# Designs tried in a protein design chat: VH-VL binders against Probable pyruvoyl-dependent arginine decarboxylase (pdaD). Part 13

Target 1, 139 residues: Probable pyruvoyl-dependent arginine decarboxylase (pdaD), of Prosthecochloris aestuarii (b4s6j7)
Amino acid sequence: SIFPPQCERISVEEGLKSLSPGEITFAVMARNSTNEHGRLIASSIGVALPADESVYGYLSEHHPYGQTEEQSGEYAEDLAATMLATTLGIEFDPNKDWDEREGIYKMSGKIINSFNITQSAEGQNGLWTTVIACAVLLP

## First folded at step 21 (VH-VL)

Design a_k (from j4 with heavy chain D28T, light chain Q27E)
Fold by ESMFold2 at other seeds, last read:
Structure a_k (fold): chain C 139 residues (1-139), chain A 122 residues (1-122), chain B 106 residues (1-106)
Amino acid sequence: as target 1 above (139 residues)
Amino acid sequence: QVQLVQSGAEVKKPGSSVKVSCKASGYTFTRYTMHWVRQAPGQGLEWIGRIIPILGKTAYNQKFQGRATITADKSTSTAYMELSSLRSEDTAVYYCARDSYWLRSYYGMDVWGQGTLVTVSS
Amino acid sequence: QIQLTQSPSSLSASVGDRVTITCSASEDISYLAWYQQKPGKAPKAWIYKASSLESGVPSRFSGSGSGTDYTLTISSLQPEDFATYYCQQYNSYPYTFGGGTKVEIK
């Protein structure tokens, strides 16, 4: 999914104050479930956001088995960055184009910031456990 | 749990082609990168290329560019590697391997198929 | 492409010995893995990101290093550890492997 130009991230508290019951808006959701004992599950929304606010960003969803919260979140960020690059027709390799010291991607010399929203859990035998991560676009 | 099962051994003549399959199970196929690696008898490991199944995007070792074709069928969770214009030096065991590519290469190739022996002889 | 040089190519050791094998990269890298392979079997993931053990790998194994120089160490060699060990960089394409180190029984 596209992250619109000039949109800004707001807190959940601030966002909830802006929503009304019955209101319809765009959302990106990742959901994951397990009833397997010891199964690691996660749900992540990754965001790749160009420093140039006039250019759109990208949101990804990722819901793996066997990944920690950190792993799932980083995967989702890499996915968002790669999909952004693909949509823009830019050659990109998240392994090569990640600057670990600055915590950013570089796409043909442009700075791409990233973050993720992740929820994770470990399953219990015979009990369904569900994790959800969501990003909601407000008007 | 997570498993990669490859097609059986093949014997080929020089100049022909081979297509090896790799069926994945126990994980979300489209969320991981699939690699192909080969090992000639008594030799080390050589990376052929990879596919990102959700994007259909491939990358190849230049040594195999033009001869190797890696594809994926998302509906069957199966990856394929086809090698054309076979030579005797292509005799090797061919492996598929899953990678956490999208995690900034955190895991390397964490799950491997059992291997497929391809023998090229006249 | 990034070349990996493993040393030694083979070694003979006794059960209980401390074994160290090295992997040298032709340029600085951040992502290196180790694989164990026994005859007739597929390689097994052993160590990732230079020092993190895969699930089920005994604690007698350790990995270390950064930049160009990496090591795999077995603190007390066991009978099941006799195998060939490969390093592999996944820093940039093409992914490349070291030539392997065969660990044999004395």
Scores: ipSAE 0.012, ipTM 0.598, lowest interface PAE 8.5, mean pLDDT 85
Fold by ESMFold2, fold request of step 23:
Structure a_k (fold): chain C 139 residues (1-139), chain A 122 residues (1-122), chain B 106 residues (1-106)
Amino acid sequence: as target 1 above (139 residues)
Amino acid sequence: QVQLVQSGAEVKKPGSSVKVSCKASGYTFTRYTMHWVRQAPGQGLEWIGRIIPILGKTAYNQKFQGRATITADKSTSTAYMELSSLRSEDTAVYYCARDSYWLRSYYGMDVWGQGTLVTVSS
Amino acid sequence: QIQLTQSPSSLSASVGDRVTITCSASEDISYLAWYQQKPGKAPKAWIYKASSLESGVPSRFSGSGSGTDYTLTISSLQPEDFATYYCQQYNSYPYTFGGGTKVEIK
């Protein structure tokens, strides 16, 4: 997904002050569930912010089995940043690891930040466990 | 001209630490990865680790994890490598080398410092 | 971790000889470099990405190979070519080097 120019991250507290009950807005959600004992689950939203205020940003979602919180979050972040880098025409080798590619994106001066929001859990036998990550765009 | 200039030779006792500096000039320091490589007398080359200066992120050869600390000071364009709990096997010449991110070529470690001899003896 | 096996470990040759040294990786790689090192000096970047010569490297040097097997060839050895040559993979961390090939005067 894309999001409009000039967006910035705000706290949940600040966001809640800006919302009216019944207001409709755009949200991106990642969700995962399991009832298997010992199953690792995660839900992640990745975000990439362009330096140019006239350019759209990117969001990604990822909901894997068998990944740690860090692995899931990094994957989502990588996806969002790589999509933005591709749109901006930044040259990179997709086979290099994330740290090196993140360095290239930052050195370009065209991507100012990336981050992720991740919730993770380990399943218990016979109990449904659900994890959710969400990003909400405010008007 | 692009160059890497390292600090001078050091003699250390076992159990102590050493910190080697590598000052970069002639290029934009934050656009390249800095690696550290060592060479024991009469031996081959061994990769210690690297830092991505714009991010401050490091990676280490597992052999040195917990003993080596690589840092960078962007304001002085200088990288550092500190090795703790020194032992006689750590006697070596220590090199810094920059790594190119040029996508079409991936030049590898294209510029090396002159090397810093660290001698560990009792 | 990717092991590089370099052969031979040393060789003696005369000016004008054709010299070939090899580097074998324990698994397929895409990024291999060669360095030249003279006694008492830092390594010099020589060949990158298996076959591309660094600036200032004489055309008598060539590199080839893919997958696991790589070679460095000097078509006609010159006096300034006596040195130790190292291969290095920069495909995956930890980066690793071959054991070196010392090219000596007979």
Scores: ipSAE 0.006, ipTM 0.619, lowest interface PAE 10.3, mean pLDDT 86
Fold by ESMFold2 at other seeds, fold request of step 23:
Structure a_k (fold): chain C 139 residues (1-139), chain A 122 residues (1-122), chain B 106 residues (1-106)
Amino acid sequence: as target 1 above (139 residues)
Amino acid sequence: QVQLVQSGAEVKKPGSSVKVSCKASGYTFTRYTMHWVRQAPGQGLEWIGRIIPILGKTAYNQKFQGRATITADKSTSTAYMELSSLRSEDTAVYYCARDSYWLRSYYGMDVWGQGTLVTVSS
Amino acid sequence: QIQLTQSPSSLSASVGDRVTITCSASEDISYLAWYQQKPGKAPKAWIYKASSLESGVPSRFSGSGSGTDYTLTISSLQPEDFATYYCQQYNSYPYTFGGGTKVEIK
């Protein structure tokens, strides 16, 4: 997924002040659920912001089983940043780890920032557990 | 001239810590990953970990996880490796080595420091 | 971890001999380097990406291989080539080294 140029990250509190009743807004959501005891679940959204304000940014979603919050978040962030890097023609080795590729993306000067929003949990027997991560695009 | 200059030899007691420095010159410090490798007397080479200075991010060989701490000071172009809870088997020569794996040619560890002997004895 | 097995662990050869050193990986890899180390000195980068010579390495050296099997060859051994040679994979963490091959005067 892409998002419009000139976007920046703002806090939830600031975002809520910017909304009026009846506004239509777009959201990207990652959702995961389990009722299995000991099942590790996560939901993540990755975001990559280009340095060139005329270029679209990228969003990703990831909702794995068996990953920690850190693993899930890094995977989602990696997806978004790698999609943007590919679009921008940044040379990188896809087989190298995320930390090394993130260094290349930042050094290129074409990607300002990447981050993730992740929620995780471990399932309990006889109890449905759901985790959700959202990014909301304001007009 | 590209070079890595390490701090001098150390003699340490078991249970203490050592911090070895590696001063880089002749290149842009933040464009290269810095690795730490050790070599026990009469033995081969063992990778300890690395730091990506532009990000400050580290990775460690699990053998050293919890005991090794790798840091970098971008303002002085210096990397550090600290090893805690020293024991006699940590006696080795410790090397820093730079790596530009992200370049098209993927050169590996192309420049090494001179090595720092760390001796752990009572 | 990816294990690298070098063969032989040592060899004895005369000036002018052809020398071949092997490095076998426990799984397929894409990134392998060779280092030369003389006693009391730091390793020197010698070959990267299996077959590319580092700057200043004499043309009598060559590297080859892919997947799990790699070789370093010295076509005509010279006095300055007596050293220990290590292979190293930089395919995945932790990076690992072969046990080394000591090349000695016969």
Scores: ipSAE 0.006, ipTM 0.606, lowest interface PAE 10.4, mean pLDDT 86
Fold by ESMFold2 at other seeds, fold request of step 23:
Structure a_k (fold): chain C 139 residues (1-139), chain A 122 residues (1-122), chain B 106 residues (1-106)
Amino acid sequence: as target 1 above (139 residues)
Amino acid sequence: QVQLVQSGAEVKKPGSSVKVSCKASGYTFTRYTMHWVRQAPGQGLEWIGRIIPILGKTAYNQKFQGRATITADKSTSTAYMELSSLRSEDTAVYYCARDSYWLRSYYGMDVWGQGTLVTVSS
Amino acid sequence: QIQLTQSPSSLSASVGDRVTITCSASEDISYLAWYQQKPGKAPKAWIYKASSLESGVPSRFSGSGSGTDYTLTISSLQPEDFATYYCQQYNSYPYTFGGGTKVEIK
């Protein structure tokens, strides 16, 4: 997914101050569920913010089984940032680790920031466990 | 359920080509790199190459460069591997295997197809 | 191209035995995986990044090593562990596999 130009990350507290009851806005959600004992689940949203105000940013979602919070979050963030990098013509080696590629993207001056929002859990037998990660786009 | 279902066994003559299909289901096809690996009878595993479907980028083992072509059809969630100029040494089971990551491998190839036997004989 | 040499190519062991399989790379690598394969079946991912167990792999399995020398250890062999084990480097293209180690019942 893409999102409109000129967006920036703000805190939940700051965002809530800007919202009025009854407003309609867009949210991107990742959700995952299990009822299997010991099953790792995660839900992640990756975000990449371009430096150029006329360029769309990227959002990704990822809801894996069997990944840790860190693995799921890195996947989502890497995907969002690399798709933005591809759109911006930033060269990179697909076989390099995320840490190295993140450095290249940021040093390019074309990507301001990337981050992820991740929730994770481990399932319990016979009980449905659900995890959700959300990003809300404020007008 | 995540599943990779490959096309059926093929018997080919030397000098011909084969195209093996790998239909993915139960997951978002474009979010995982797809590899092709073969195993000759009684032998070990040999990596042929991979495609990153969301980027459309391929990489090949140099041994197969010029003979192997890996493609993906996003609309049908199907990967293909075509091998040309077949000879008897190409007799093997050909596997598609899903990487657990969308780009480079970190956590291994977590889902494998059932394999496609390609026999090259006169 | 990075060559992987597995040793031994086969071994026989009894249930309960401690089994160690080695994998030697032709140059330093940082990314090494292990796969288990039973006859007539596709390989299964077993260990990644030399020492991390894939989901559902029993804790009697462990992996270790760095640089060029890697090991897979089964602390107490079980009947379901008789299979062929392959190491695989994913440090650089082309990805390569070791020749395999067949673990059989004595």
Scores: ipSAE 0.429, ipTM 0.802, lowest interface PAE 2.9, mean pLDDT 89
Fold by ESMFold2, last read:
Structure a_k (fold): chain C 139 residues (1-139), chain A 122 residues (1-122), chain B 106 residues (1-106)
Amino acid sequence: as target 1 above (139 residues)
Amino acid sequence: QVQLVQSGAEVKKPGSSVKVSCKASGYTFTRYTMHWVRQAPGQGLEWIGRIIPILGKTAYNQKFQGRATITADKSTSTAYMELSSLRSEDTAVYYCARDSYWLRSYYGMDVWGQGTLVTVSS
Amino acid sequence: QIQLTQSPSSLSASVGDRVTITCSASEDISYLAWYQQKPGKAPKAWIYKASSLESGVPSRFSGSGSGTDYTLTISSLQPEDFATYYCQQYNSYPYTFGGGTKVEIK
């Protein structure tokens, strides 16, 4: 998924003031569910933003089993940032860990920010547990 | 000209802390990683950890996790390494060294500071 | 952690001799450097990526190797080459160094 040019992250509170019930807008959602006892689930949205606001950024979705909230969020953030870095022609070694690759992306001066939104849970036997992470794009 | 200038030698008692500074000049400080390496008298080299100054992110040799704290001040182009709970085995020369991993060619630690002798004596 | 074993620990050779120092890694690596250190001085970057000479390093020095086995060679030893040489992997954290090889001129 793409992050539109000229968009900025705002608070949920500010976003809700801009919306009326029944309005149509774009959303990117990661969703995960389990009814298995002890199953670790997560849902993450990763975001990467270019320094040039006229260029598209990237959003990613990730909904793993068996990852912590931190692991899931980092993976989603990494995916979005790596997609943006590839599009911008930033040279990097894909075998380096996220800390180093994030450093390279930021040192390039072409990627100014990355972040993630993650929700996680552990399932209980016979009970459906669902986690959702969502980015809503305002008109 | 690229150079790393470290703070002067220190004598410390066991149980105290030391903070060594490393001032960088002649290059864009936030475009390189800063490493800390030590060398006990008559011994080899031991990697302590590193910081990525633009992010403030650190990684440590597990041997020093919890005792070493590496920081950077981007406004003064200066890195710091603080080692706490000092013991006589921490007597060593402490070096800062920059790493150019952001280039497609990986140069390793290409520029080193002059070293700072830290003596821990009871 | 990746362990590096250098050999020999020390050697003594005559001016003009060919000198070979080895560095063995406990697992395959792609990034190995060599440093020269003289007594009382900081290490100097000497060779990076196993075989590339740092700026100002005399052409009598060469590096080779891949995987687990690496070599630093001095084709014709000179008096100014006495020093301790360290290999270092920068493949994975923690970065580690070999034990060093002290080269002395007879």
Scores: ipSAE 0.005, ipTM 0.574, lowest interface PAE 11.4, mean pLDDT 85

Design a_k (from j4 with heavy chain D28T, light chain Q27E)
Fold by ESMFold2, look of step 21:
Structure a_k (fold): chain C 139 residues (1-139), chain A 122 residues (1-122), chain B 106 residues (1-106)
Amino acid sequence: as target 1 above (139 residues)
Amino acid sequence: QVQLVQSGAEVKKPGSSVKVSCKASGYTFTRYTMHWVRQAPGQGLEWIGRIIPILGKTAYNQKFQGRATITADKSTSTAYMELSSLRSEDTAVYYCARDSYWLRSYYGMDVWGQGTLVTVSS
Amino acid sequence: QIQLTQSPSSLSASVGDRVTITCSASEDISYLAWYQQKPGKAPKAWIYKASSLESGVPSRFSGSGSGTDYTLTISSLQPEDFATYYCQQYNSYPYTFGGGTKVEIK
């Protein structure tokens, strides 16, 4: 759930160039499944990253029923930011402390960037449907 | 259909406690915030507090701090508000209302329960 | 805490009238909602973020304002619009409501 200090987000393509076959890394995974016809499912990983790179960030997992891809992703980001604030002992309300104009959180004046990785699906005719979201942490 | 169904009216004596329930259906209970608001007879609306059910975290209007306790039972999709040391001025209709702020929608309190009348009389 | 002052506290109007209700905040806010409440019923969400209509709200309703001064306007009052309207800020805890404006049949 900790995003180490001094780390940054990179693309999948850039990450793959950095890995050797057989290399061991840490991964964070969210999974959701349904066999109910018409049920919306999603799996999201939310990431909250302080602009102050000396401070750790947080990753969250979220696997809801009945949410759209956008709803699930935003919720996961809110959860990651909330967990970060809780660990830092900072008062935080993700609804109130979200700055719509800048697309960032303001956590007691601190700037927190966020993003999510989300997959979603709708269940089919009694068939099992599974969605997975995954983030790999490079050393 | 999104619905909030509250427990029935109650008559209480001063000094006692009341616990009002709010059963949610038609949406994912743990993904929305639940607020409690009251309305005394012939008066306006007053915010009591809220709970974030997934985290179990609460915030209270300072007026009710120490007397109000808001909880949620995720397994039954039910929120509760308990008010202790009741006084006659606590006579009001108590509402639960959901807020979708976890989605950054900023819709405010978009769905309300039917209300629970709590009467405190000697 | 942020105080909201609604004006007027009540008004009498006829079907077809244009009605304007004001809500003044004690400090600048960005998040204001309006609720409609009929006697004996729960409030209904009506307007959010000052100007966005909730689903099912007739287009004769509009909200406007920024900073400290907000309005709800009904362009042509209908029989079903006679109710009490409350503004509410969700900018800062504690969330607060205006005192309400009762719109009555003249």
Scores: ipSAE 0.006, ipTM 0.585, lowest interface PAE 8.9, mean pLDDT 84
Fold by ESMFold2 at other seeds, look of step 21:
Structure a_k (fold): chain C 139 residues (1-139), chain A 122 residues (1-122), chain B 106 residues (1-106)
Amino acid sequence: as target 1 above (139 residues)
Amino acid sequence: QVQLVQSGAEVKKPGSSVKVSCKASGYTFTRYTMHWVRQAPGQGLEWIGRIIPILGKTAYNQKFQGRATITADKSTSTAYMELSSLRSEDTAVYYCARDSYWLRSYYGMDVWGQGTLVTVSS
Amino acid sequence: QIQLTQSPSSLSASVGDRVTITCSASEDISYLAWYQQKPGKAPKAWIYKASSLESGVPSRFSGSGSGTDYTLTISSLQPEDFATYYCQQYNSYPYTFGGGTKVEIK
């Protein structure tokens, strides 16, 4: 998914000041669940922010089994950043590691930052465990 | 649960082509790279190529360049591998395998289909 | 193209034995996986990044190595470990596999 120009990341505390009961706003979420013993689950949202004030940013969702929090988060972040890079015409080699490609994207001057929001857990037999990651778009 | 289910066994004549399907379920198809690997009877494993479904980008082992075509249908969560100009040495079990990553592999191929036997004989 | 030389090609061992399988790459690599394959079945992901066990892999299995030299070790062989084991590099295209090591229980 894309999101409007001129968005910036703010803290949860700052964002909560802008919300009222019954207010309608856009949210993007990733959700994952398991009842299997020992099953790793994660939910991640990746975000990539363009430098150009007129350009849309990218959001990604990822909810894997068997990945650690770091693996899931990096996946989501990489996906969002690389989709933005593709839209912006930034050259990259698909077979390069994320660290190298992230450097290329930022050095281009067209992508300010990327990050992820991730929640993870390990399932217990007979118990449903759910993890959710959410990004809320505020005016 | 994450699963890859492949099409059934095929018997082909030399010079013909075959198209093997691999239907994915239990995960978001476009978020993982899909590989194709084959194994001739009594032999080891050989990588054919892969597709990154969200970008539509393919890469092939040069041994198969020009004969293999890997495609994906996002609406049905199905990957395909077509091999043309079949020869007897193309007799093998053909596997689809999901990468653990969406772009380049970091964690290897974590889910494999059951395999499709393609027999090429005159 | 990165070549993987796997040794031995086959072995027979007793239940309880320590088994070591080697995989040698033709150049330094950073990404090496191991797969277990039982007769008539698809390969199964076993180890990734040389030493990380896949979910459900018994702790008697371990992987080690870096650069060009890698090993898979079974500390105490069990009857269910009868299989062929393949190493695979995913460092660069084309991905390549070792020739396999068939492990048989006496």
Scores: ipSAE 0.467, ipTM 0.814, lowest interface PAE 2.5, mean pLDDT 90

